# Miniprotein binders against q56419, part 144

Target 1, 326 residues: q56419
Amino acid sequence: MEGRTLEEVQEEVFKRHGVLVPKKELEDLAKALEEAGLLLTEKVEARLKEEEEKLKRERPMRLAGLSYPEGEREARAFLEAFRASYPGEGEEARVLLMPHLEPSRVPEVYGAALAALEKTPPPERIYLVGVAHRPLKEKAAALPVPFQTPFGPALPDLPALQALDALLPFELFNTPLAFREEHSLELPLFFLKGRFPEARVLPLLVARRSPELGEALKVVLRDFPGLLVLAVDLSHVGPRFGDTPLTRTLAEEARRRDLGFLERLAEGEPEAALAFLGANPTRIDGVEVVASLLPLLRERKGKVLAHRLDLEAPTLSAVGAGTLVL

## First folded at step 13 (miniprotein)

Design za104
Fold by ESMFold2-Fast, scan of step 13:
Structure za104 (fold): chain B 326 residues (1-326), chain A 107 residues (1-107)
Amino acid sequence: as target 1 above (326 residues)
Amino acid sequence: TEEERRFEELFIEAWELLFLAYQSGNPEILRQAIELFKEALEIAKRTGDPEREAAVLASLALAYYELGDKEEARKYAREALRIAEEKGIEYVIEYARRLLERLERLG
């Protein structure tokens, strides 16, 4: 079992605030907390083992009552309000890129995604590819259990998941705990399940570039056609992300970086999109997902429906979000 | 004791929610983490454990900082530093000083 430690959590938080604390000091703090009995690694590990066992049956909602309503009626009204936030018409999607940050920050971007889903014929299955925010044992992972939503459980497509697993050089179902608290799957899934209640899902996480995942998915999609969804955020800028404080110039650069990236994807040129990012490709959290899925993105033309750079107060930071149909 | 076990449960859950909150950018998850830290703080105060009290106060300061509430963050960081300095709790002193320094830089 590979779980999060207090040291890892605190290091990540410090990096998000733009001050990199020396590793030795973080190790000393974690050790002091453990010695003082404030956090025992063995107790954390035991708790995570218990949670891992529960995840063998289902993935419960974590963000219900926080990022979206628990009740089905309230959830539907919430979803329709997001659709109403986007004044444009959608386009049919075979591939949809949508964000996974807190929806209330970028309602028109989620509304654009909903508009695209409105124009898309109901798929039998959705390949939902998010970004791992916890370590994975391999470059990518999946969890083959029902994911609870206010619209009922999103059922896994077991035959398609098994076909995918068989084609990969690693075990696909390798890190169930990474799915316990994963907003990059849960938040997009809320909207996807609300629009396509009968669709089965393949919940996939990418931690690092996995070209073998893209090659395997291209094969599986021929036998198990469905909607491919890339649930990724764009630019991460400012002290919250270990960078300099946001200025008007840096914000404008982030907007141009995001739009240039999305526009090249819309031309069916994902390699050109990655190259456009130049020296800072890791500033967009979708880079590893796009780099993994190249075979599925080449020669697919589409349209950027929405983009927003959401400003984070008071950290002088920002996160980019967009909706792209291919 | 039962209260020590409850403190550990609250403290770990609050940190996991804090982690989830800054990943997702959802302030309501931060507010939930803050409430769990406040429950843990009351246990530390009742059990007369200044080390646990200072650690929770420092954690509350960080959670409020992440929430964007600089005044509450400063308040809790100063309280954590005060107790940590009185009791010689070195790891909390360093933690709270760094957070206060960040708050000063951000204005």
Scores: ipSAE 0.011, ipTM 0.470, lowest interface PAE 9.3, mean pLDDT 83

Design za105
Fold by ESMFold2-Fast, scan of step 13:
Structure za105 (fold): chain B 326 residues (1-326), chain A 111 residues (1-111)
Amino acid sequence: as target 1 above (326 residues)
Amino acid sequence: TEEERRFEELFIEAWELLFLGYQSGNPEILRQAIELFKEALEIAKRTGDPEREAAVLASLALAYYELGDKEEARKYAREALRIAEEKGIEYVIEYARRLLERLERLLEEYG
């Protein structure tokens, strides 16, 4: 007998119950509007080509004035407020896991990351690994240009990026447009640049598991030592993410799942951390990042500094966020 | 021509903000998308373009749904469906009906 895909199962659930999954609702309307000629026109295509050309020179701020202040003075005060929201001391990090969720929702989690950065000697470079929220032509990508911040441009580490590109079986600089609107890099970078203004950056996006990326990074880090940052959110639960409405039981399950995952990473057991999530790892958006970076995470012990499951009452949903030092 | 160009610019930017606000979890970005959709709606009404009007109303319904404002989402979905049914705009009819079914369930159980 024929097997059925997850997409076919979701379509039949909709047909029987008349309920749309939020991702399908958003994607379905966007596709219908494109087919109607309201989203994908010659004008939009020309605009995208123009923006792709601009990305060859620099990556402008997209979230300034929205998620963080535009001015340097205001941005500095913003960082200090986030640091003050975390009452604990940091720990020195060689590897830092931090969120990329809207910072105002989890200020103490970003505050914990800032505390860790205070205890960390200034690195010459930061390997910033985020999650691709747009399709990539390959499993991973990088953009080798200055990224604008309120603290000045974060400059790319071109020699290290080129060394990484040379070790990979695919072209690293493969999807510039994916970086135009990418909060998983921009939001952590704001905090990292504010703390380490002289550090150069390798801005990396992961779309799918790439063990070759982890192996290549292990080699590059030996020759180009620096701070490794995994910009990863944790559990995504509730109707906004295609799940049932949040209950106290489901929220507590999500908290235990997040903490169990982080604690296993802190013990230097990333394979055990992935196995702990079981059959539904897609509820944690950084699973593909962690799975790609296994060689860099094994046998590194550390500490979970903060965790929060942020409740989104209007949507009956929640997102988990945490700070882990290794 | 000028108003058609302005509609297109507003509608595309609003959709980019809708995706960005949805993915980052920032409700203020969703509110900015809503304001741009409302400007686009006024242009569609003035220019007498029922397809653009229905498309913007459906987009507003989705934006309010993502924001968690179920009553505003229902209001805009109903308006989108009414215009789409009157003018035979099939993709909006199908979309708005499905969204309304979801919203009615959520409002009855969790209102």
Scores: ipSAE 0.569, ipTM 0.818, lowest interface PAE 2.1, mean pLDDT 86

Design za106
Fold by ESMFold2-Fast, scan of step 13:
Structure za106 (fold): chain B 326 residues (1-326), chain A 112 residues (1-112)
Amino acid sequence: as target 1 above (326 residues)
Amino acid sequence: TEEERRFEELFIEAWELLFLGYQSGNPEILRQAIELFKEALEIAKRTGDPEREAAVLASLALAYYELGDKEEARKYAREALRIAEEKGIEYVIEYARRLLERLEWLEELGLD
């Protein structure tokens, strides 16, 4: 349309409904369908309002029966199978970086995270920082409600969330609908709740780099100590992500990029990690999270426990995943 | 009508699963989206709504493309284009042509 940009259309859709803004390979069709009134109807608007109201009380499971079992016993066996897929021992973590990619694709990487959790004293709370896959009204957001899991609800740490909100220059609880379908929180939370059933959670999403979030979290963690979890995937390469088809050279470059990034984080040098990725457009969603959390990652040494670049042969694409303890 | 209501429910849920499967990297979720799109397609055919039919066919083409099933993607994109050209559904014409060009480009690179 004349006078309308894609950005303006996406902002209007988000303002009204908090609806999905798909990445490059889905963007054009979803936008066209929304403009045609087929994807955004009055019925969809009513449903989203109803779901937004429900999100004031609880966050239901979306991926139960899809990415993990919904029954508690089956979920426990599933989690233990992932631990068994990693032959090594973990290391104690005060900061854990783990993936949010479909777990069945990188079972040994999630197994390494579980091994680290076995070596970690049970935290009173978990600061779970994921990546927003839908637009947020601010650079970051949180949802202060119980998140349902097969192991029971993961309860929010309300005092710590309120302390965080008070220190930020924006309203922390700004986009409830962004949490309705958010695998970067739900998938790691399944494993974290299974291992630390008594821990409360601060479910946080980062959309764009927010240095003020990292500064505020540094203060809050002093008064409310806990485990910091960065739930981020690494390289995204290939046509599924709007890129060229995967080649041996591109796969080798992606592995080198992932490992160089993780190794610099393990040395307590997050600025060096970001610089290592270079000026090229990086398809590592962890960049915005790491850039936001610099004060929490500096001078904290650790170890890379696992890394994998998982190939999608049919799409000639790949996603990198890793487990890092700091 | 009940049929129109059911179409909207299926189409919207299928798109939510398509996006969720794409972002999480879970092909089984993409396959579930495809099943819901196919149910929506049958309703669009029965109710004689060519715009909804073309929209579902384009969505199926995209879902199969995301699965890496290039032949099914091409099949549904061609059918979407045929109906869209007959009925003047511009956004489907543009999308289907773009997807078919993308599939031809991948073939030219010696990728199947």
Scores: ipSAE 0.600, ipTM 0.824, lowest interface PAE 1.6, mean pLDDT 86

Design za107
Fold by ESMFold2-Fast, scan of step 13:
Structure za107 (fold): chain B 326 residues (1-326), chain A 107 residues (1-107)
Amino acid sequence: as target 1 above (326 residues)
Amino acid sequence: TEEERRFEELFIEAWEMLFLGYQSGNPDLLRRAIELFKEALEIAKRTGDPEREAAVLASLALAYYELGDKEEARKYAREALRIAEEKGIEYVIEYARRLLERLERLG
């Protein structure tokens, strides 16, 4: 506790764990550290190690009974209801972009993803790339354990994950705790496991642009072919995201930005898609994922199957979601 | 103590549900966070801890704000601010004032 203020400790805990800790708990911790020679730091460290140890065995469901049903039968009916919400036919995907937003808000968009999966031959493995909502020690991370779902565990592709790790300039399995609560993986995985129950998974999170990840994945995909899934949401607008209150005009602008981005990706021009966003002010959480995966997206033509800007009236905010096949 | 550990468990779990609900847009996670915060609030009141009480009230205000319940959000934010001002709990004062400013802008 040399030279550190209580406020600095509170801020660091919030940044590391994404939790606001009451001042009294931190003051009690600071006092016990000083009085008992860091005894409470050892207890905090032990708790974190205990959570990490649990994650070495499996990743349990966090959103079962909340975002999707716990039981397999109910989960199957839920998944089929989402497919039914999209009236169109899908197209075969080698690369699929789908959302990770709460599914009940954009059922037709998830339905479009399910339609694409119906037209796609069952892959041996799925490269599932989500967005880190907690800090990572490196630009990207993976967790090489079974992920529980109502359809049974989604098993990790250990040989492919090890091949990927060997090609990266950093340790791939660097932040297990970031995976304890990560909806950008859990929500798409529910749908992917329901459609491809035999497929193994590479669960990947991107926190910051990692061109080395895209280059390494291009190499790994040659030896370990599979379906690449980008689990990303589109525009985030309104006060809930630190922006001005949503208006009809701002909503229309967000829709145009989302569609302009997706259409450029569909033309096999991911650099043009990123440049389009740079010229048009918008927040898209998938930009770091797309920027990392450029080598896998260039010259792949495809189709936008669905798009929706979901309006959240109580907060005057909106989130864009889309399904793109390449 | 056992009550202090139970408060910590509830408060941390509630904040994890709140952040996950915020990021995914799932109102059931926000409602679960509210239930957990209310349990934590009862412990803070029973143990006579105004700092923990103020922190939980501010957290409830944020959870109701994210749920779109502006009336409940204002109610909890005002109560958190009142206790925090009386006891000089600076981080809660700043938190509650900023949330009330956001609520005013939203109408």
Scores: ipSAE 0.207, ipTM 0.658, lowest interface PAE 4.8, mean pLDDT 83

Design za108
Fold by ESMFold2-Fast, scan of step 13:
Structure za108 (fold): chain B 326 residues (1-326), chain A 107 residues (1-107)
Amino acid sequence: as target 1 above (326 residues)
Amino acid sequence: TEEELRFEDLFIEAWELLFLGYQSGNPEILRQAIELFKEALEIAKRTGDPEREAAVLASLALAYYELGDKEEARKYAREALRIAEEKGIEYVIEYARRLLERLERLG
């Protein structure tokens, strides 16, 4: 732990113990795990190998019964309730930015995304780009297997994934275990599969800026056209995220930063959106995704359909969420 | 033993859920993590393992902190600190003290 970065410690704990620890408490908890003798046992190692082998065939639901209903009928009613929470009509999307935080916290924002999907012609495939919440062996990764949903499996677009892999300077299918418990893909996919049941998917995770991913995706999208979805959350503020307790002023600043970021993206100016955040610092997990996808976002104008800063009163913290169509 | 392996399974699963609940912002996932940590705590108590007991108590303190339940977080952090001080478990002492300091700042 001494002399190591938090990222290196997180990667070591993940590799050795198969446990993902919140970054702000990583050093203390990794030390506690090691000293408590919670080293990988043969049973834990066998379980991790079993999970990895399972991920070669399919990605099971992790959040069914927790963030969305398990049954198809209940899931459809749930999805329609979210759509009803947004009074607007939506707009056609070629690129959709939507959140990946717990849907019940920002139902009108997911409702706006659903409204946009209703106005969008059914795509043959969806490029679903989320943010990695676990270490990846490379800057980005994909998992080329069916993702289970209450609406049936979302099938991978294998030809498009292979075309993408061929254009990248690294192996695209590099960290299957990172997909085992990844809400930035699972939660948006629930809504996307509910609206486009026949669309194939390219489930992509970005851990760190990958300009080569954006360049490769621009080429692949020309040959394999589809809907590009950026599944990202906006501001993360307050003690829950290692920051100062939220005040009215800080909440207003977070809302202003979120909207300034989204509005610049809507103007087709993603570099200006990133520069705006540099001048008005806040923790936005969409930064690495937007920075990776610059070639796909430039000169593409659109509209912000919804924005909410969801306040978590007990922790004096907040997470921003928005829906943007381009 | 079977109990020791069950403790490890529960503790690892609880940590995966704590991380997932924290990042997604879903309080029900955090409550599921707490439930699993409490099961692990009962095993540590029954098997008389103060190091595992202290580690689980510290984990419960963090889980309640993330859930926003400051009183439960303080309760578990103090219990973890008491056992850690009695048994000389330095990493838990350090962790529990830092968490209690954070809780004081929140009021």
Scores: ipSAE 0.308, ipTM 0.724, lowest interface PAE 4.5, mean pLDDT 85

Design za109
Fold by ESMFold2-Fast, scan of step 13:
Structure za109 (fold): chain B 326 residues (1-326), chain A 107 residues (1-107)
Amino acid sequence: as target 1 above (326 residues)
Amino acid sequence: TEEERRFEELFIEAWELLFLGYQSGNPEILRQAIELFKEALEIAKRTGDPEREAAVLASLALAYYELGNYEEARKYAREALRIAEEKGIEYVIEYARRLLERLERMG
């Protein structure tokens, strides 16, 4: 430990295994504007308090009309189009890993997830584990309210959430505002609610690895069985994420890292999947989710149904996405 | 004033959309952020507030950069720098210069 501070270790862990952080240029300007009083004002703070109070009742749609249609009929047609984009058959999932990036960028990957859900018996509840894109007061959080969707509200499984909270060494319901704008839950939930309209949901966010979350979830899943969904994106490479412009070599490295990670998870070897990534140089943002859920992933064999490294040509950047059933 | 309130609401919502569009990878959300920034820019121009004008122009430069529209990013960054240098708005000067250096490397 000599010569390394705790915050240096935490920063390395966050960069290696943490959630996707905004690009430094974006963060620097945002901070400067906050310090100038243009982004953080008394009015903004009052609005955040009001929004926090509203989140005690329900979580409204943020991405309706942007990433998916607002109307139920249009939303159903949209979902069916994604299923049609995957030509393969699904497999039954007890654990499903699916992406949370903009669905229109990787329709075949979301289609593979839908194919797996078609083969999966309707669960009473879905444990939906996403990645926190805003700071949490604790390592993980949940929001125990209805989440609005075009297919009606996804209702929280309050008994299962309370059982989970009781087993954790921290308050589970600790950061409601982190859920106000959280695409890692909202985008997968759109597809999950469309396929399983009667299922209740446990909307969970992971900010940093929490082995206690995985141990608690293992206990709760025994008493409250359901589908476990890891809403995880894979590699993030290129200038939009702080790298140099995407090259063939960097793209091949990202694909190799994505597939090596998924293939080791499919073998029931989540520790080997994490070790394969090492320092996580291509920024797989779901590493903290996998590291938290080790007890639920060990010795579960499965199959990678789809993988894509999606190029955003204007930015010379790319994001990896995959569908894995266990 | 009513215009000052509208500027604040537009500017803050545009920044929320900028973060959301960046994180989710949805370019349509970034385009919506740009439209809100443009509306905020018109208010800053009409009210004659050079700090708000420079801040919005720098934000537009960033939003276009995140979209990969590097020509628009350069135009807005240069305009932000011009106003910021004229009025001594240091954080915009520093930001705009760094972004323009980055854009030179992008081509």
Scores: ipSAE 0.643, ipTM 0.847, lowest interface PAE 1.6, mean pLDDT 88

Design za11
Fold by ESMFold2-Fast, scan of step 13:
Structure za11 (fold): chain B 326 residues (1-326), chain A 107 residues (1-107)
Amino acid sequence: as target 1 above (326 residues)
Amino acid sequence: TEEERRFEELFIEAWEFLFLGYQSGNPEILRQAIELFKEALEIAKRTGDPEREAAVLASLALAYYELGDKEEARKYAREALRIAEEKGIEYVIEYARRLLERLERLG
């Protein structure tokens, strides 16, 4: 085919799927797909254009029946089981940091988040800030449509989203397709909607540091007060993430890094938290979120409720997860 | 044909779940990708398309590799290689050999 290079195919696959696959494996796969007469770019583009039109009306569930139950009653029981997995009591949150990895891997951490939500007065709206696993046209994006959940649709806060858009130097509603398959929003939203069924939501994704987002959000929160939720995972270590196989020493280092990061956030020192991560900030996917939201995190003290480094034994890899209330 | 369209729909959706499962760390999402690839494989076999069959087998090998099931990954990679060598499908030969080399190094 003329006009299609390996680099263009790689960019399309990365752009659409947020691929974390090693580059050589991706190169081999891209070649396998295109040479079978499967024009990945054309076939994926045709499907995604259709999906983009659907996303103008609503965002359907993608992980129902996989990460959480599809039925409302089963979903409620599932939620309460996660709460029961955490033996402690929560604390009121004005800012909540919680994970977005598969909940079954860190049930106590999600349970701690649920405990915090129990102590928090029902907010009128939730600012849900996740991590873009696909490239965005701008540093951040939002999707102003209902997000389906087993507890009913989480409705967008259109006035607050429009106020935010008006304050930003870029178009906020810039990459609808990035929201089609985004677990960093869908998984936390399941728990948030279960606890606060009447709250409206601002579903936000951060791809790169955007100080202008944090400044704009500080203004919008004054007129549209609500709960700020940072849906971020912590350390990513091991071969699955391009690192050496997990050892006890590496696991201890990852736990120290995670806890040092969270404790500095709890002291109201987000710049110190970022500095503590040193030269390897990409090992924590929440770095860009925290860096974008500095004005909302400074001088806000709180408490780390839970932390776990979850081992993925088959790959000798691990992902850190934590719950922090501010 | 209708079956060719169904193959493409299943194959694309399987890849979307494969990447989502990899990103989220959810093995159940990876297993869903595997089931979608297996449905696509049956269509490729019934329609007598060895290139699509080899491509799906190679994709199944990668999905099982990401799931951590090294034996199933080796099985599918070997099947993909066998068909690709028989039919002269060079890109699948290259891919399957590289994945098998990686599996050998990992033990």
Scores: ipSAE 0.259, ipTM 0.691, lowest interface PAE 5.0, mean pLDDT 84

Design za110
Fold by ESMFold2-Fast, scan of step 13:
Structure za110 (fold): chain B 326 residues (1-326), chain A 107 residues (1-107)
Amino acid sequence: as target 1 above (326 residues)
Amino acid sequence: TEEERRFEELFIEAWELLFLGYQSGNPEILRQAIELFKEALEIAKRTGDPEREAAVLASLALAYYELHEKEEARKYAREALRIAEEKGIEYVIEYARRLLERLERLG
């Protein structure tokens, strides 16, 4: 398969997430690989085709043994340790915003999400909306297969996915390979499956603003009620993300930006939340998801349960994470 | 050959993990990418392929750079540059020089 260029992927990631990959380093190395015939060889093409065929049957774990334990018993203990890291009680959620960065960096934030899930009646299905970190053929995509977890497979809600597909002006199941390595779905799903083992899932990725997705989801949620989960990270600041080294002032600005965004969402004012971040390319990766889901977020009041700006001392950089219930 | 196929499989998988580790901020994913790159490096050395060897060494340098293990990053970048300069592998030369320059600026 022929994908987008690294340049296009990096530009898209920067616009959406404010993450600045070392562009020249990756581009220069990719060119060396292309010249060696490794990146676009017949063997590479055959492997991608084989992987795409496998994804028609199931989505295997990629982060087991790395971000969470492989074994079910160990995974359960891990999940409970994260819950224990949050000292408060949760609130019932109809909409949950939670992070998708490495869980060990922000255990209290994931713990707050778990606390909210404890107060939430078990949903029949979960609409899990993550952020595409690989290019999609359309503005959004879904993969209608079981997603493996240490707690067993998270089964797709095929009727709800088919209903969603029918309402969209594009093919929903358009980019299976984008789901092969997607932490914005896999990491939240680990926690969601651990707490709601019987819930079916609609694994959705947003690459660019899709108002049609939000309108279609509003209709589908009426017929197929469930928990809506927005798996998004917040501010990305510092040299790792193409910014100046983190200072006290920059960190305070990032915290205020994150909290201002979340509090406006908590007031049921998603347009105000987006306006608060400004018109320039934002360093909050949730912007495209929130902009796509406006009809589902308006006039829903809720509460910010946790927020943390995770500091990477070696890079003088930080990533914001939060838990919001609506 | 079978070894060439295995090299390609390891190298592509390692690169996918490198991108994933960078995006997620998980150092264990980056370390798994490093393990796969090291396996690919042994194949390149055994098969006497300096172009593949230089490419893997540059990739290891980037993975260690993303882990903020600057001395390991410098070591692999210097080795990649040495081989790439000897064999005229232009893109690896450009990449390795840029990474070493960046490491110098960051201290």
Scores: ipSAE 0.290, ipTM 0.696, lowest interface PAE 4.4, mean pLDDT 84

Design za12
Fold by ESMFold2-Fast, scan of step 13:
Structure za12 (fold): chain B 326 residues (1-326), chain A 107 residues (1-107)
Amino acid sequence: as target 1 above (326 residues)
Amino acid sequence: TEEERRFEELFIEAWEILFLGYQSGNPEILRQAIELFKEALEIAKRTGDPEREAAVLASLALAYYELGDKEEARKYAREALRIAEEKGIEYVIEYARRLLERLERLG
């Protein structure tokens, strides 16, 4: 929003779009439809079981043609355009924090991630940790199958996944259906596979903080070294997320919250980063991922390459996105 | 029937895509959910299922409202309410009335 005030944008959006639906309205309607038997009928359960069986073989693309191009050549050009949107040079990453928000909304932030990947030697494997947007049976889950991309399938690192599973107090491969429609893995994976086509992947979802996951990953990374990627978005503010409409003050508060969080992570102080969020950590969707991975983030110093609080017109909401290398 | 099975497939997929669009913040994904709901709506109309028709119309109203299209949201909410009141579909009556009231508060 160059050359326009937030107040001017807000006035335009309100004139055009009116009152926004709070998050609770979406959840309330979903519950009503479930209770009516339209989402959880016996027929629906049978269909979901069929889809779960298909996921034992491969995870198909779901966002191709929507968030990124389906064809390999077009996908390559798309990736290059995102890199070009970031004017800076990257830094080598051993740990990369990047967003999973719709890429077209924060192209410079994804461009910064690509810049960091350019400076990073090709890893043998990528530990890709996203946020579960659907319920998991356990605190975390993985899906040990090829994930399709326009650049070919991202192959699972089966030995590393099995080593991880063996160290956890719960079954790692516990909720295949949670991976069917999961943008927090699919969107970062598009960029990661485009840059490192030979790397195997450990696709991991976190639903609730799991210190045992972080401890197990620390052990597995010693035997199976690789790039750790935290695919997380930052502040979620406004009516789309069940909050009040954005004001200049709330937007600046969210920006300060995001940057203070990232700054503390960059100093190798993840406990201080979580403490900085105070009583309202739920406004950052990656908090459970960071809390789970504390042993991997402590004493790793790095640099914030990019940050953006993206105003979502027409909902008067915003999502923070950042790129951090450690 | 085949049509009932096809409705369930479209409706479930539309809701999954709607949630994905809401979570990812991509308006094009919300538009895809709308297209899937519109296909489900045609099946509900052809099969004469007022509960499924009202449910799809309420879902379309929500999807358009999340997309920021106030007038389409209002149109679908009104139609959902009309059918729900005629057939006594209480959960849709409650939802559609609340959504319409919110849309009216801004003038």
Scores: ipSAE 0.125, ipTM 0.721, lowest interface PAE 4.2, mean pLDDT 86

